# Ledger of designs, part 3: VHH binders against Manganese-dependent ADP-ribose/CDP-alcohol diphosphatase

Target 1, 321 residues: Manganese-dependent ADP-ribose/CDP-alcohol diphosphatase, of Oryza sativa subsp. japonica (Rice) (q8h5f8)
Amino acid sequence: MMAVTNGVIHASSREPLFSFGVIADVQYADIPDGRSFLGVPRYYRHSISVLQRAVSTWNKQHNIKFSINFGDIIDGYCPKDKSLWAVQKVLDEFEKFDGPTYHMFGNHCLYNLPRGKLVSLLKMPTDSDRAYYDFSPCPEYRFVVLDAYDFSALGWPRDHPVTAEAMKFLEEKNPNSDKNSPDGLVGVDRRFVMFNGGVGKEQLSWLNDVLQDASARRQNVILCSHLPMDPGSASFAALMWNYDEVMAIVRQYKCVKACFAGHDHKGGHSVDSHGVHHRTLEAALECPPGTSAFGHIEVYPDKLLLVGSDKMADTEMCFEP

## First folded at step 17 (VHH; from g2 with S50A)

Design j4
Fold by ESMFold2, fold request of step 19:
Structure j4 (fold): chain B 321 residues (1-321), chain A 123 residues (1-123)
Amino acid sequence: as target 1 above (321 residues)
Amino acid sequence: QVQLQESGGGLVQPGGSLRLSCAASGFTFSSYAMGWVRQAPGEGREWVSAISGSGGSTYYADSVKGRFTIARDNVKNTLYLLMDSLKSDDTAVYYCAKAGEYYDSSGTYFDYWGQGTQVTVSS
C-alpha cells in the first residue's frame, strides 16, 4: 500500500487484524424455567433470545468475520421427540449471522443426538464424523477446535468400545454409584465425572501435527474446546479429563497464545505458568430475561480483547507473539 | 414408575420442629441426588435443599440454612427433611424431588417429584 500523508490507511495503528463473535451454552429447550439441584436458576426459553441478540449485534458490527459456538446449543431436558426441531431452531438463528459460524459439541448436544448426526447438522468442516478441525482466518492466526468428548461415556453409542473404556476409566477414578457426582473427590480429581470427557490418542497426535505446522509457519494459535483445560479458569468439576495431556503437547510449542472454553457456566480467566491464557465463557442459559452473555473478540498481533455483554466479562489477554 | 411419597407434614407452632419423610421406589435410589422444594399458595416452587446420592454433600437455600437438615437412608430408600425453628413463612407444600440424568457444571434439573405434604406454621 502507498503511504499517505495522514498515515491512516494501512499505517501502524491499534486496529484489530479481525474480530470474531463468541457464545457458549445456549442450552435452549421449550420447557419451563427451573433450578438445578444446586439451586442455580436456568432460563431455558430465554436463552434463544440471548442468541438472537448476539447475532443481531454481530451483524450490526460490520467487522465480525466469523463466530464460534462453544457448544451445548440445546439442553439435555429438551423433549427427545423435539431434539431435531430444537437443534434446527437454534441453527436457524445462527444462520442469520452474516458470516460463518464454527461449532463444537457439548455434553447437552450429545444427550439429544448421536455425534454423526451432530457433525452433519453443525456442518463441521471435517471429512468424517470426527468433531475436531482447524482453520486460518488470516495468515497470522490458526484456530484449533477440539472434540472434548472424543474419549467419553457420552460421545459414542452405548455399545461402542470407547464408551466401555470410558466407563472403566470412571470406575477407577470415581468411587460414587452416581458417576455424575464428584462427591468425595479432591482437587482436580473432581473432574472425573460422567458428564465430562477428554481427547483421544488419535486427536492428540493430530493436535501435535497441527501445532508443529503452525509453529513452522510462525502462526499464533487459538485453541477452542467445550471443556476448560486449566484449573485456574474453571471449577475443578468442569475440567477436561486429560487436560494435562493436551497441555503437555501445547507447551512443547510457543505458538498457542490462548485457550477458550464453555461448560463452566460462571466463566473464568487465568494465565498458566507458560503464559497461555485460559478463558471460560459465561453461559447464555443462566441469563435472566432481558440480560445477555455473548461477546466478540478483537484480535491484535500481541493481544486479544474480549468485549462482553452483561454477564460476559470484558477480558484483555496480552501475549508475546 | 418412579414413585415419591411424602409424609410427616402438619400444623406446627412457630419455633417448633417437624420431620418430613419421602419413600422412594422405581429407581436405584443411591444413584441419584435428591432434594426438597416447597410451594406457598399462589407462588412458584422454591428450591429448599439437596443431597448427593451418597449423602456426603448437602446444600441449602439461604432462607433455611442452619434451621433445616437434609438426610437420606440408602438402605430404606428414604429421604428426610428435619425442620427446626419453624417460622410462619415456612408454610408451604413440601415436595420430595429426584435429580435427572443430564448433568452439567451447575448440577442437573429435578425431573420428578411427588404429590407433596402440607406444612403449616401458625399460632
Scores: ipSAE 0.599, ipTM 0.826, lowest interface PAE 1.6, mean pLDDT 91
Fold by ESMFold2, last read:
Structure j4 (fold): chain B 321 residues (1-321), chain A 123 residues (1-123)
Amino acid sequence: as target 1 above (321 residues)
Amino acid sequence: QVQLQESGGGLVQPGGSLRLSCAASGFTFSSYAMGWVRQAPGEGREWVSAISGSGGSTYYADSVKGRFTIARDNVKNTLYLLMDSLKSDDTAVYYCAKAGEYYDSSGTYFDYWGQGTQVTVSS
């Protein structure tokens, strides 16, 4: 059976083990289109149409086993009296997908609703306000979803102790009065901005336990995070605060093959110094009307193939099994 | 609370120069990126220029690059747009704009505009 995706005909003598859908940074809001102060166009209302096209496409393809939402389903500029309505509107579209969707939140979600509400609404498979988890879609693969705002100024209320400690950290790392500005910071230190965050110590310990178990089971592991973890796949100012601590754990094992992220709207791809692929997914928010940024990933024993749409580039990610 | 007051507009001939000013109050000026946006009659707003809170980074639309200079004085809480080599298609109302707080990799939206100052370039 010949498959047609993004205008490309695919023929294969080998079928993927499974496929999953991906979309990032929908950032829906019922506000007029505009530009960021960097001049980047934003299409707040059209972004839900991108999601609708994603769901329709995934349903038509029949081998899309699940989808992953890489966070920021609504924009921070969503009117606060409409935050819950806007989240539910976007989630209702995800529910039209004929399979489960695995969610994470990003900074724009947290501008709108507290983490406990988001964990509940997004149906994260956790027992608490903990927003990190793992699952296995088949015996050969483990997916790990990180909470990149576990240690952050944004992931907790303004008067919360974690917020206070994160602001103290930023005072030490970022000389600017505007803690969202990376001015004067060099290289990867530019990541020390208030709109980013990091993984806490308990989450790092949990990650190590998950990777140890996955390694013992001889599983390939895919990490998913809102924030990128490699400087080659994203701008420096988009990186997770402690990506180096996460990746130090990852590199103790051979099981992690790829890391996927959102947040950096232009997307990117790199292979780090230890052979791990990093793919930052292009944002739905920045799609002009009639265009898309979503895709699906065909999973093979020795590679991942991202079949994108319009702004989301096709990407082949080969690895040693 | 936030107050932005533009001044310095007027009538100028092609090739001429103007300096726009924006007096800011009601917020910690140096903690926010600022910018200029313009609107010609019957058209949408066009992003013109932006400057970081510290003043260390500046950004320009292609249509004005090399001709306009954005600057800020964090002691006087004033934003400037120095406009050289003006053309007739620079005719517009120019708005001083303040960046908001909801950032991502592409920056943030302008969440407050002043009332604007008219610039008219004609012979």
Scores: ipSAE 0.631, ipTM 0.835, lowest interface PAE 1.4, mean pLDDT 92
Fold by ESMFold2, last read:
Structure j4 (fold): chain B 321 residues (1-321), chain A 123 residues (1-123)
Amino acid sequence: as target 1 above (321 residues)
Amino acid sequence: QVQLQESGGGLVQPGGSLRLSCAASGFTFSSYAMGWVRQAPGEGREWVSAISGSGGSTYYADSVKGRFTIARDNVKNTLYLLMDSLKSDDTAVYYCAKAGEYYDSSGTYFDYWGQGTQVTVSS
C-alpha cells in the first residue's frame, strides 16, 4: 500500500465505498486582513473564496456524497450587527453543493450568535440546543458529530448553570486573570483556556450508547469534533478539555477508526496508542489569496484517503476493519 | 473607555536606541495581551511584537527579533518596546495595541490601538 500524495500513482485500483468533502475554520468576516497577536496572518474576506472553490471542486467531481463543515464558519470579529448576514452568506455557499452538508459549530460561531439560533440556522439533525448527532451513509460506516462546547463558558448564556460550572472549572484549572491565556500551564494542561470546551456527561453517555450499537452492528465509526482529541495531532492549547474522557469511551471499543477535527489552524495527524487516527484539518482562514485548504476523503473498508488541496496535506489512514 | 497613549518616539540615527511607552487605562490591563504594530509611510499596518497578559510569553516578528524587547508593568499599567540597533527600515508610526476577546488557536485580533508615536531612523 502506498501513501496518497500529490503527483504519485496510487497502488490501490479498487473504488471507495463513498467519498465526502471536508473543510474547516472558514472564519469569514467582512473586515480587513491582519495578523493575530501571535503574528499569524488572517485572510477574513478571502476565506469565503476558499469555500467557493471547495464547493465547486466537489460538484465537478460528482462522486462526493456529502460534506462535513468542521465549524467556525464566521469569525468572532464579525461586526455583531452583521452576524446573521455573514452566517447566511456562508450557508448560501454551502447550499450550492450538490449534496447534504453536515455542520458543527465552534467558538467563533458562538461569539456571534446564541447556540439555539446556530442549531436552527445550520439545520442540525438534533432535537435540542445541543449539537451532537450521528448518521450512517452506508451500512458499513457510522459518523458521530460531537458538540465540543456542550460544557463550556462560551456555549451558553452568561447566566446559564453550565456557564457557571465551566467558569468554576476554569478557576480551578487556570491561574491566569486572562482565562484565554495558558501561561504557566504545562503540557496538555495548556488546553484549559476559555476558548475551548468539552463534552458533557449526558453526551458521554450518549456516545457510549452509539458506539456500543455501532460495535454490535460491526460498523466502522468516524468521530467528528471541532476540537482535537489527541495531543499528537494538535497543539496542547487546542485540545478539548476532557478529550481523555471521550477517548476512554472510544478505547472500550474497536469500532472507532478515525477522529477528525478543526480549530488548530495548522493541522496535524497522529495515530494514538490504540491505533485510532486523529486528523486535524488545516484552516481556510489562513489561506493567502489564490490558495485553498479543503479536501475530500475516500472511504474504504480498511482505510481513509484524504485528498487535500494546497495547504491541506494528503493523508492515508490505514486501519484494521 | 479604553485609552492607549504612546510616547517615546523621535528621530534617531541608524544603530541607535529608543524606548517606547504606552500608558493604558479603562480596562483591566493584566487581563489582556498587548502588542505593537507599525505603519511605514505609504504602507499597511505591520505586526511587530506581542506580550501575554501576565508577561510570561513574548513574541516578535522576524524583522525585529533580537533587536527589540517588549515588556509590561502591570502595576503601572504600562507597555514598553525597547528598540536597539535601529535601521532605516524601522521608520514608522508605532501603535500600542490591545488584544480582543475572541480567541482561537492562533491567538486573537487586536481590537483597539492608540494614535501612535513616530519613529524616524535617519542619518
Scores: ipSAE 0.559, ipTM 0.806, lowest interface PAE 1.8, mean pLDDT 91
Fold by ESMFold2, last read:
Structure j4 (fold): chain B 321 residues (1-321), chain A 123 residues (1-123)
Amino acid sequence: as target 1 above (321 residues)
Amino acid sequence: QVQLQESGGGLVQPGGSLRLSCAASGFTFSSYAMGWVRQAPGEGREWVSAISGSGGSTYYADSVKGRFTIARDNVKNTLYLLMDSLKSDDTAVYYCAKAGEYYDSSGTYFDYWGQGTQVTVSS
């Protein structure tokens, strides 16, 4: 079997343990294409075609055991009377994949529907309305899906106590009247904007328990979050509010090998000071017609190999098991 | 109700200058990013420039960078576009635009546009 990464041919006589599909930021809406105020093109209707190509491609490949959707399945500008229809339309495409899909939500999902409805519609493997969970596709690996909007102004109703606490936090951290603007904030403090969020205290405790268990079982752990957790892998304004608290827990253990995210549409890759890979996935929304941003990840005992399409760059992520 | 009213367009010679204004009402002006979009005859709309709610960050299309300056006055609720070194291919209807509320890392969509003001650059 021949593997190609960045145009370099890698002959392999070994097979991956498994492979899984990845796609991020579909942000479908039945509205005309446009540009953000930063001039970035947005292809709201075409994004579902990117997903259709992803599913078709995964179904044709060998050893694609599951897929992960990195959130923002529909766009915030989806007409609110069509939110449920649009979510179902995108989910119907995911259901055509010949395996399970593990979902998370991002801010654009939460602009459209309450968290409890999203947890149900996305069939998250949880027994409550919490949107974080873990699973093991094989004995050697544990996947952890975080709820990056657990502490946020967007993840709960306007009159909810968490919303009040998050708005108070933003007033302290962000002097702008436009809380979506990072103006005047320096470095990673630019993340303190209303469209981001973080993980709450109970989720942090749960994460520690999961990593402790995974470490005891000698598993490699892959973290998945809508929001990026390393400044080297994303724009500062795209970072999770409390990525430092999450990473402090991660760094108490050796089991976490990679963190994957969406949200920052241009993508990125870094290796942090503890050897953890951070890969922010390129967005489907920003694909011109006929182009794609999706991929699959081949999982080995000592590396992950992202084989991307068009805008999603191939990435080799080596680590010590 | 959101209202955006452009003014200051007109006929100018190549190399000339114009200042466009946009009077805004019906929303808290300083809480929203604003921008300019233009449409030439027979073409789609082209993003021109944007400015953050505070005015601290400005963005320009490559086609106008160095020639156009966007500014805002949050006391008067007015958006401006200073256009210098005008060329014939700057001829277009220029629209004032307001950013919406649904953000991601690349900003947000413009959710309201004015009626536009005609700029014609000809000798």
Scores: ipSAE 0.617, ipTM 0.832, lowest interface PAE 1.5, mean pLDDT 92

## First folded at step 18 (VHH; from i1 with Y109H)

Design i2
Fold by ESMFold2, fold request of step 19:
Structure i2 (fold): chain B 321 residues (1-321), chain A 123 residues (1-123)
Amino acid sequence: as target 1 above (321 residues)
Amino acid sequence: QVQLQESGGGLVQPGGSLRLSCAASGFTFSSYGMGWVRQAPGEGREWVSAISGSGGSTYYADSVKGRFTIARDNVKNTLYLLMDSLKSDDTAVYYCAKAGEYYDSSGTHFDYWGQGTQVTVSS
């Protein structure tokens, strides 16, 4: 971009249109630190300190208009009589941020509380128990938040029809007795595990309508989901069950520039065959005391720049507007 | 209700071998991953090894890889750890551990442990 002042042409440095904060997989619980089944350290209590540092950092910066929480604010091992308290404790920290926070479901929240309670507590901008929505922070950009547990064994009561259908689907796709195990599954089929989920047909139809409208308005679209949607940005066992259906819709339009996710705690980044960036955000849960995993994204007309902390890598995501 | 009972520990010389067993009851054994955790005197608990519910995937800490073998018998509901080429560093109480139910992509937390069996490697 160039500017003219008093008849002199100046090539100016670009400023972002706005910035927004990001954090994923806080997975707070008031329990001792431990290691996962795979030997990965987990810092359940320290994760809320990571969030506190994120909020403090965002508040000290100009132009952080909002933040997005990529799900799993509390861990499934939170004692069930403490689930509501733990959620509120984490939400109280988010509320110290000087702007709105947009939330989404992760599997660990759904282990703790029913979806209707979570929609209310997270103040999702919806008029129902629907946990997917969109918003435009400026005319040039549309953000779309997906509910990756809309079709899932975890997101509904044990006797709910969706749960029955999801368990039938999983039994067909995953022969293991342990439905959380991808043993024997090959390639992207390893995603067919009980701790994942997908988007339902109503949500797919809604997504198509949103992208059609955003395309007509010439908006850049950023998709946000707890579950990753590209095999290049996450391990196969972390992928959304029907990422292929979501991405088939996305690829009918040019408006989607990036997809952000959590869930795969190691993070990742890829550019798919249609030029869409996929960025999986590193988890707060796995930060040793004194370290962080959060960041902010500077939004430009033709790129996104993730400025991360400690474990969250800086990432430049250029695209054709 | 969940019960894990370890056995097979003892005193062994450096370079020797032991086989630990863990009898499991009170849950559907094949539906859960299992593992071994150890605690040396004055140390915190250390993750040693894990095995998937089917037995098809095994995982080892770097300190034991190539020397220890984890196995399970889903008919007998028994977990094993075969320890070869034992070193003084392996002296610890060894605990059998059951994986929990609340997964993510890095696995789940262990939610039950046995009382442990002592392994002592000394001259």
Scores: ipSAE 0.520, ipTM 0.794, lowest interface PAE 1.9, mean pLDDT 91
Fold by OpenDDE, fold request of step 19:
Structure i2 (fold): chain B 321 residues (1-321), chain A 123 residues (1-123)
Amino acid sequence: as target 1 above (321 residues)
Amino acid sequence: QVQLQESGGGLVQPGGSLRLSCAASGFTFSSYGMGWVRQAPGEGREWVSAISGSGGSTYYADSVKGRFTIARDNVKNTLYLLMDSLKSDDTAVYYCAKAGEYYDSSGTHFDYWGQGTQVTVSS
């Protein structure tokens, strides 16, 4: 149980520059409730109600400029013939928010629909079929959304070169017959499972360019990914395959202040050796009826304040000078 | 087609022991995690135990920890549950369960179940 230390939120007398909503791992499906392999309850139908409450709450606050979905809007166990319907149902709920929602997909999305279809349905603000992008809600801040499955055995056609390369990679890194099992793997190597992925070379180059530009413009950068990128912020099995390569780029720039992720449903928070905050969000899927896991983040020049709902912990993230 | 067949259930006195077996077919047994769930009369299904595909990792509910042992024989395509120090509260239908293909950090959902075997603990 990663003890999410409820950081004392210091009341800043100053108004935030802006606020934005956050939610992760809705994983809606019109199927009975279940349990994970480890016995964790999953509420597939109820999860959409969590989203509805999130949207309602955000709309009532009147100061939420936009929202970010951290992936996995539908569950892999969604019947395949209902995938489009389920996706649309969830998206219709997001559309009720009085602002734009920025989306990314997770492995459960990719279990249901092809990558290209998801990019389109989620209306990612890209000029191509790529699933990574950046945006600036104000001159002082830039958000970077990564495709954590750019390099993966998921979401690509079976005969795609990336699939072949990813499978080869998994064969080398994970000796188990079940490539989704981290059994026998130690420490951060537990991340080498099929349900994870990584950032490809082209996207890494793009990230570097974006961060360079952001630095030149003196912007603060918030990095968003479905997969966590710091061992202190999530279970080892939930980490991005090449989080170290991503962070190696990030560490070259002081402009990155925080990284947010989903995928690891328990949530977590850490500060790495460079002072970058990593916050893994709690999953909406694991909320029993009547409870919620969503939040909003207040953005200041020198800190972020995450205000969570029932199962999402409050977190203060002060920037290093 | 995936098939799971449980056996080994029966009537036992408190403090007694039982060994459940599950014969699996229709899939590559060693490539999937397996588990046991149980359902007591009038109650929902309860997660009992899970074991990784290789058998190297085992997990238990707190209610059975220290008393139950999950094991598998991948050559025989068989899952086992050794139950010691049985209590009245262990009375339930026990189901063998196969892990699915859709994973999170907490693993996948069990997607196939056998017909179950009745375990009754009574004096």
Scores: ipSAE 0.698, ipTM 0.870, lowest interface PAE 0.7, mean pLDDT 94
Fold by ESMFold2, fold request of step 19:
Structure i2 (fold): chain B 321 residues (1-321), chain A 123 residues (1-123)
Amino acid sequence: as target 1 above (321 residues)
Amino acid sequence: QVQLQESGGGLVQPGGSLRLSCAASGFTFSSYGMGWVRQAPGEGREWVSAISGSGGSTYYADSVKGRFTIARDNVKNTLYLLMDSLKSDDTAVYYCAKAGEYYDSSGTHFDYWGQGTQVTVSS
């Protein structure tokens, strides 16, 4: 920094309003490493070491006010008789962080445990099986955590009415016998696969109310979701089913500045046509031993600075307050 | 009860060709992706190739791309691996594999394998 004393121009380094930690797609399981169907290496046991490094780093910073876990803390291939144990093991590591952690769940969590048990274990601020909520870490900012599996084939029991409606929806949108395959689907329609999901009508109404309130309070809003909501920040097959309905609500207000997501393990970043940043966070699961994918975000009145590790790229997200 | 039975392995000279087959039963074949995995003596399993349930998408390891072709016949419930320009480092037991149910953006894990068929590339 250069400062001119007694002059008319004075510039100094500024401090963020607060900072928070981020990590996505830990997908821990006590099973041998492998490769996905698409040939991508997976490091199931090492992923908890990535989380341990994240927590240690955040604690050494002393200025990380809270952290957000972008879902999928355990992998779907975790042995089912070990699901509860694996979740507790990962949560015990998060509890070593010197502040609160805000959780969401993704498809790999739901392969292991019912949503009601997950909401309870992750201490989500809700008294139901719904996993959406908001909070304000300071007067200037509001965080909104979406439940991306509210309308989904995976988020409810097989005999649940929502599951039946989701399966009907997939049958109409996806011609494949394998509903996890996007073959033959074009562009963003490739998102219509069984491992994705969306937000329901009641959650959309709730989101609108939250954004109206935040706008009236002149708050900047950060949306958090397991599933990405912009085609520029993720592969088409990773997008939330009804991202268009969510973003239609978002775009009626000026308050939303950024949307963060996981799920698409390669990560990504885009700025949409209304100036909203979309940042998809790189996965911990895909870190070779000795490498990391986590970071912290420094929050300013007019920007967010993601300071990443190894595979998680640094990202500057400037906006008009 | 998933059943996968490989055949077509054998001894071939370097530069030769071989066609592997995998007969599948006990599940709706067209509803699942399939793949080939190989294991050289004393090593872990190496991913070779995968194909979507419809057959519309195929994927290959860099080590075999351009030399191997994966295919499926959903009427006969059979998976194939057409192997050309074979090298000594292709020597392995080749396993037919079925994709599982727990997907993400990087795909899923294979959840069943057959008994394997030996391919030996030697002079």
Scores: ipSAE 0.531, ipTM 0.793, lowest interface PAE 1.9, mean pLDDT 91
Fold by OpenDDE, fold request of step 19:
Structure i2 (fold): chain B 321 residues (1-321), chain A 123 residues (1-123)
Amino acid sequence: as target 1 above (321 residues)
Amino acid sequence: QVQLQESGGGLVQPGGSLRLSCAASGFTFSSYGMGWVRQAPGEGREWVSAISGSGGSTYYADSVKGRFTIARDNVKNTLYLLMDSLKSDDTAVYYCAKAGEYYDSSGTHFDYWGQGTQVTVSS
């Protein structure tokens, strides 16, 4: 149990620059409740109610400028013939929010639908089938959304060069016959499983350019990914394959203040050696009836304040001077 | 077609021991995690234990830790549950469960179950 250090939220007397909503791992499916391999209950139908409560709450607050979905809106166990319907059903709930929602996809999304279809359905603000992008809600801040499955054995055609390269990579890093099993892998090497992915070379270059530009403009940057990018913020098996390469780029700049992720349903928080906050969000899927896991983040010039619902922990993230 | 057949259940006194077996067929047994779940009368299904495909990792519910041992023989396509120091609260139908193919950091969902075997712990 990674002790989510409940940071004592100090009431700031200052008004935030803006606020935005956050939710992760809804994993909706019209199927009976179940349990994970480790015995964690999963509430596939109820998860959409969590989203509905999130949207309702955000709308009532009147100060939530936008929201971010951190991926996996539907579960892999969604019947294939209902995938499109289920995705649309979840998206219709997001559309009830009185603002824009910025989306990313996770591995469960990719189990259901092709990458290109997801990019389209999720209305990612890109000019291509690219699934990574950036936006600035104000001059002082820039948000960067990564495609954590850019380099992956998931989401690409079987005969795609990326698939072949990713499989080769997995063969080298994971000796198990089942490439989804981290058995025998130690520490952060447990991340080398098929249900994860990484950031490709082109996207890494793009990230560098974005951060360089943000730095030049004196913007604070919030990095968003489905997969966590710090070992202190999530289980090792949930980490992005090349989180170290991503963070190597990030560490060259002081503009990145925090990284948010989903995928690891338990949630977590860490501060890396560079002073960057990493917050992995709790999953909506694992909320029993009547409970929720969503939040909003208040953005200040010198900190972020995550205000969570029932199963999402409050977190204060103070920037290093 | 996936088949899971549980056996070894029965009546036992408190403090006694039982060994459950599950014969698996219709899939590559060694490629999947397996587990045991139980259901007591009037209660929901409770997760009991899980074991990775290779058998290298085992997991237990707090209620059975130190008393139950999950094991597998991949050559025989058989899953086992050794139950020691049985208590009245262990009375339930025990089901062998197969892990699915869609993964999270907490693993996959159990997507197939056997017919179950009755375990009754009574004086």
Scores: ipSAE 0.661, ipTM 0.858, lowest interface PAE 0.7, mean pLDDT 94

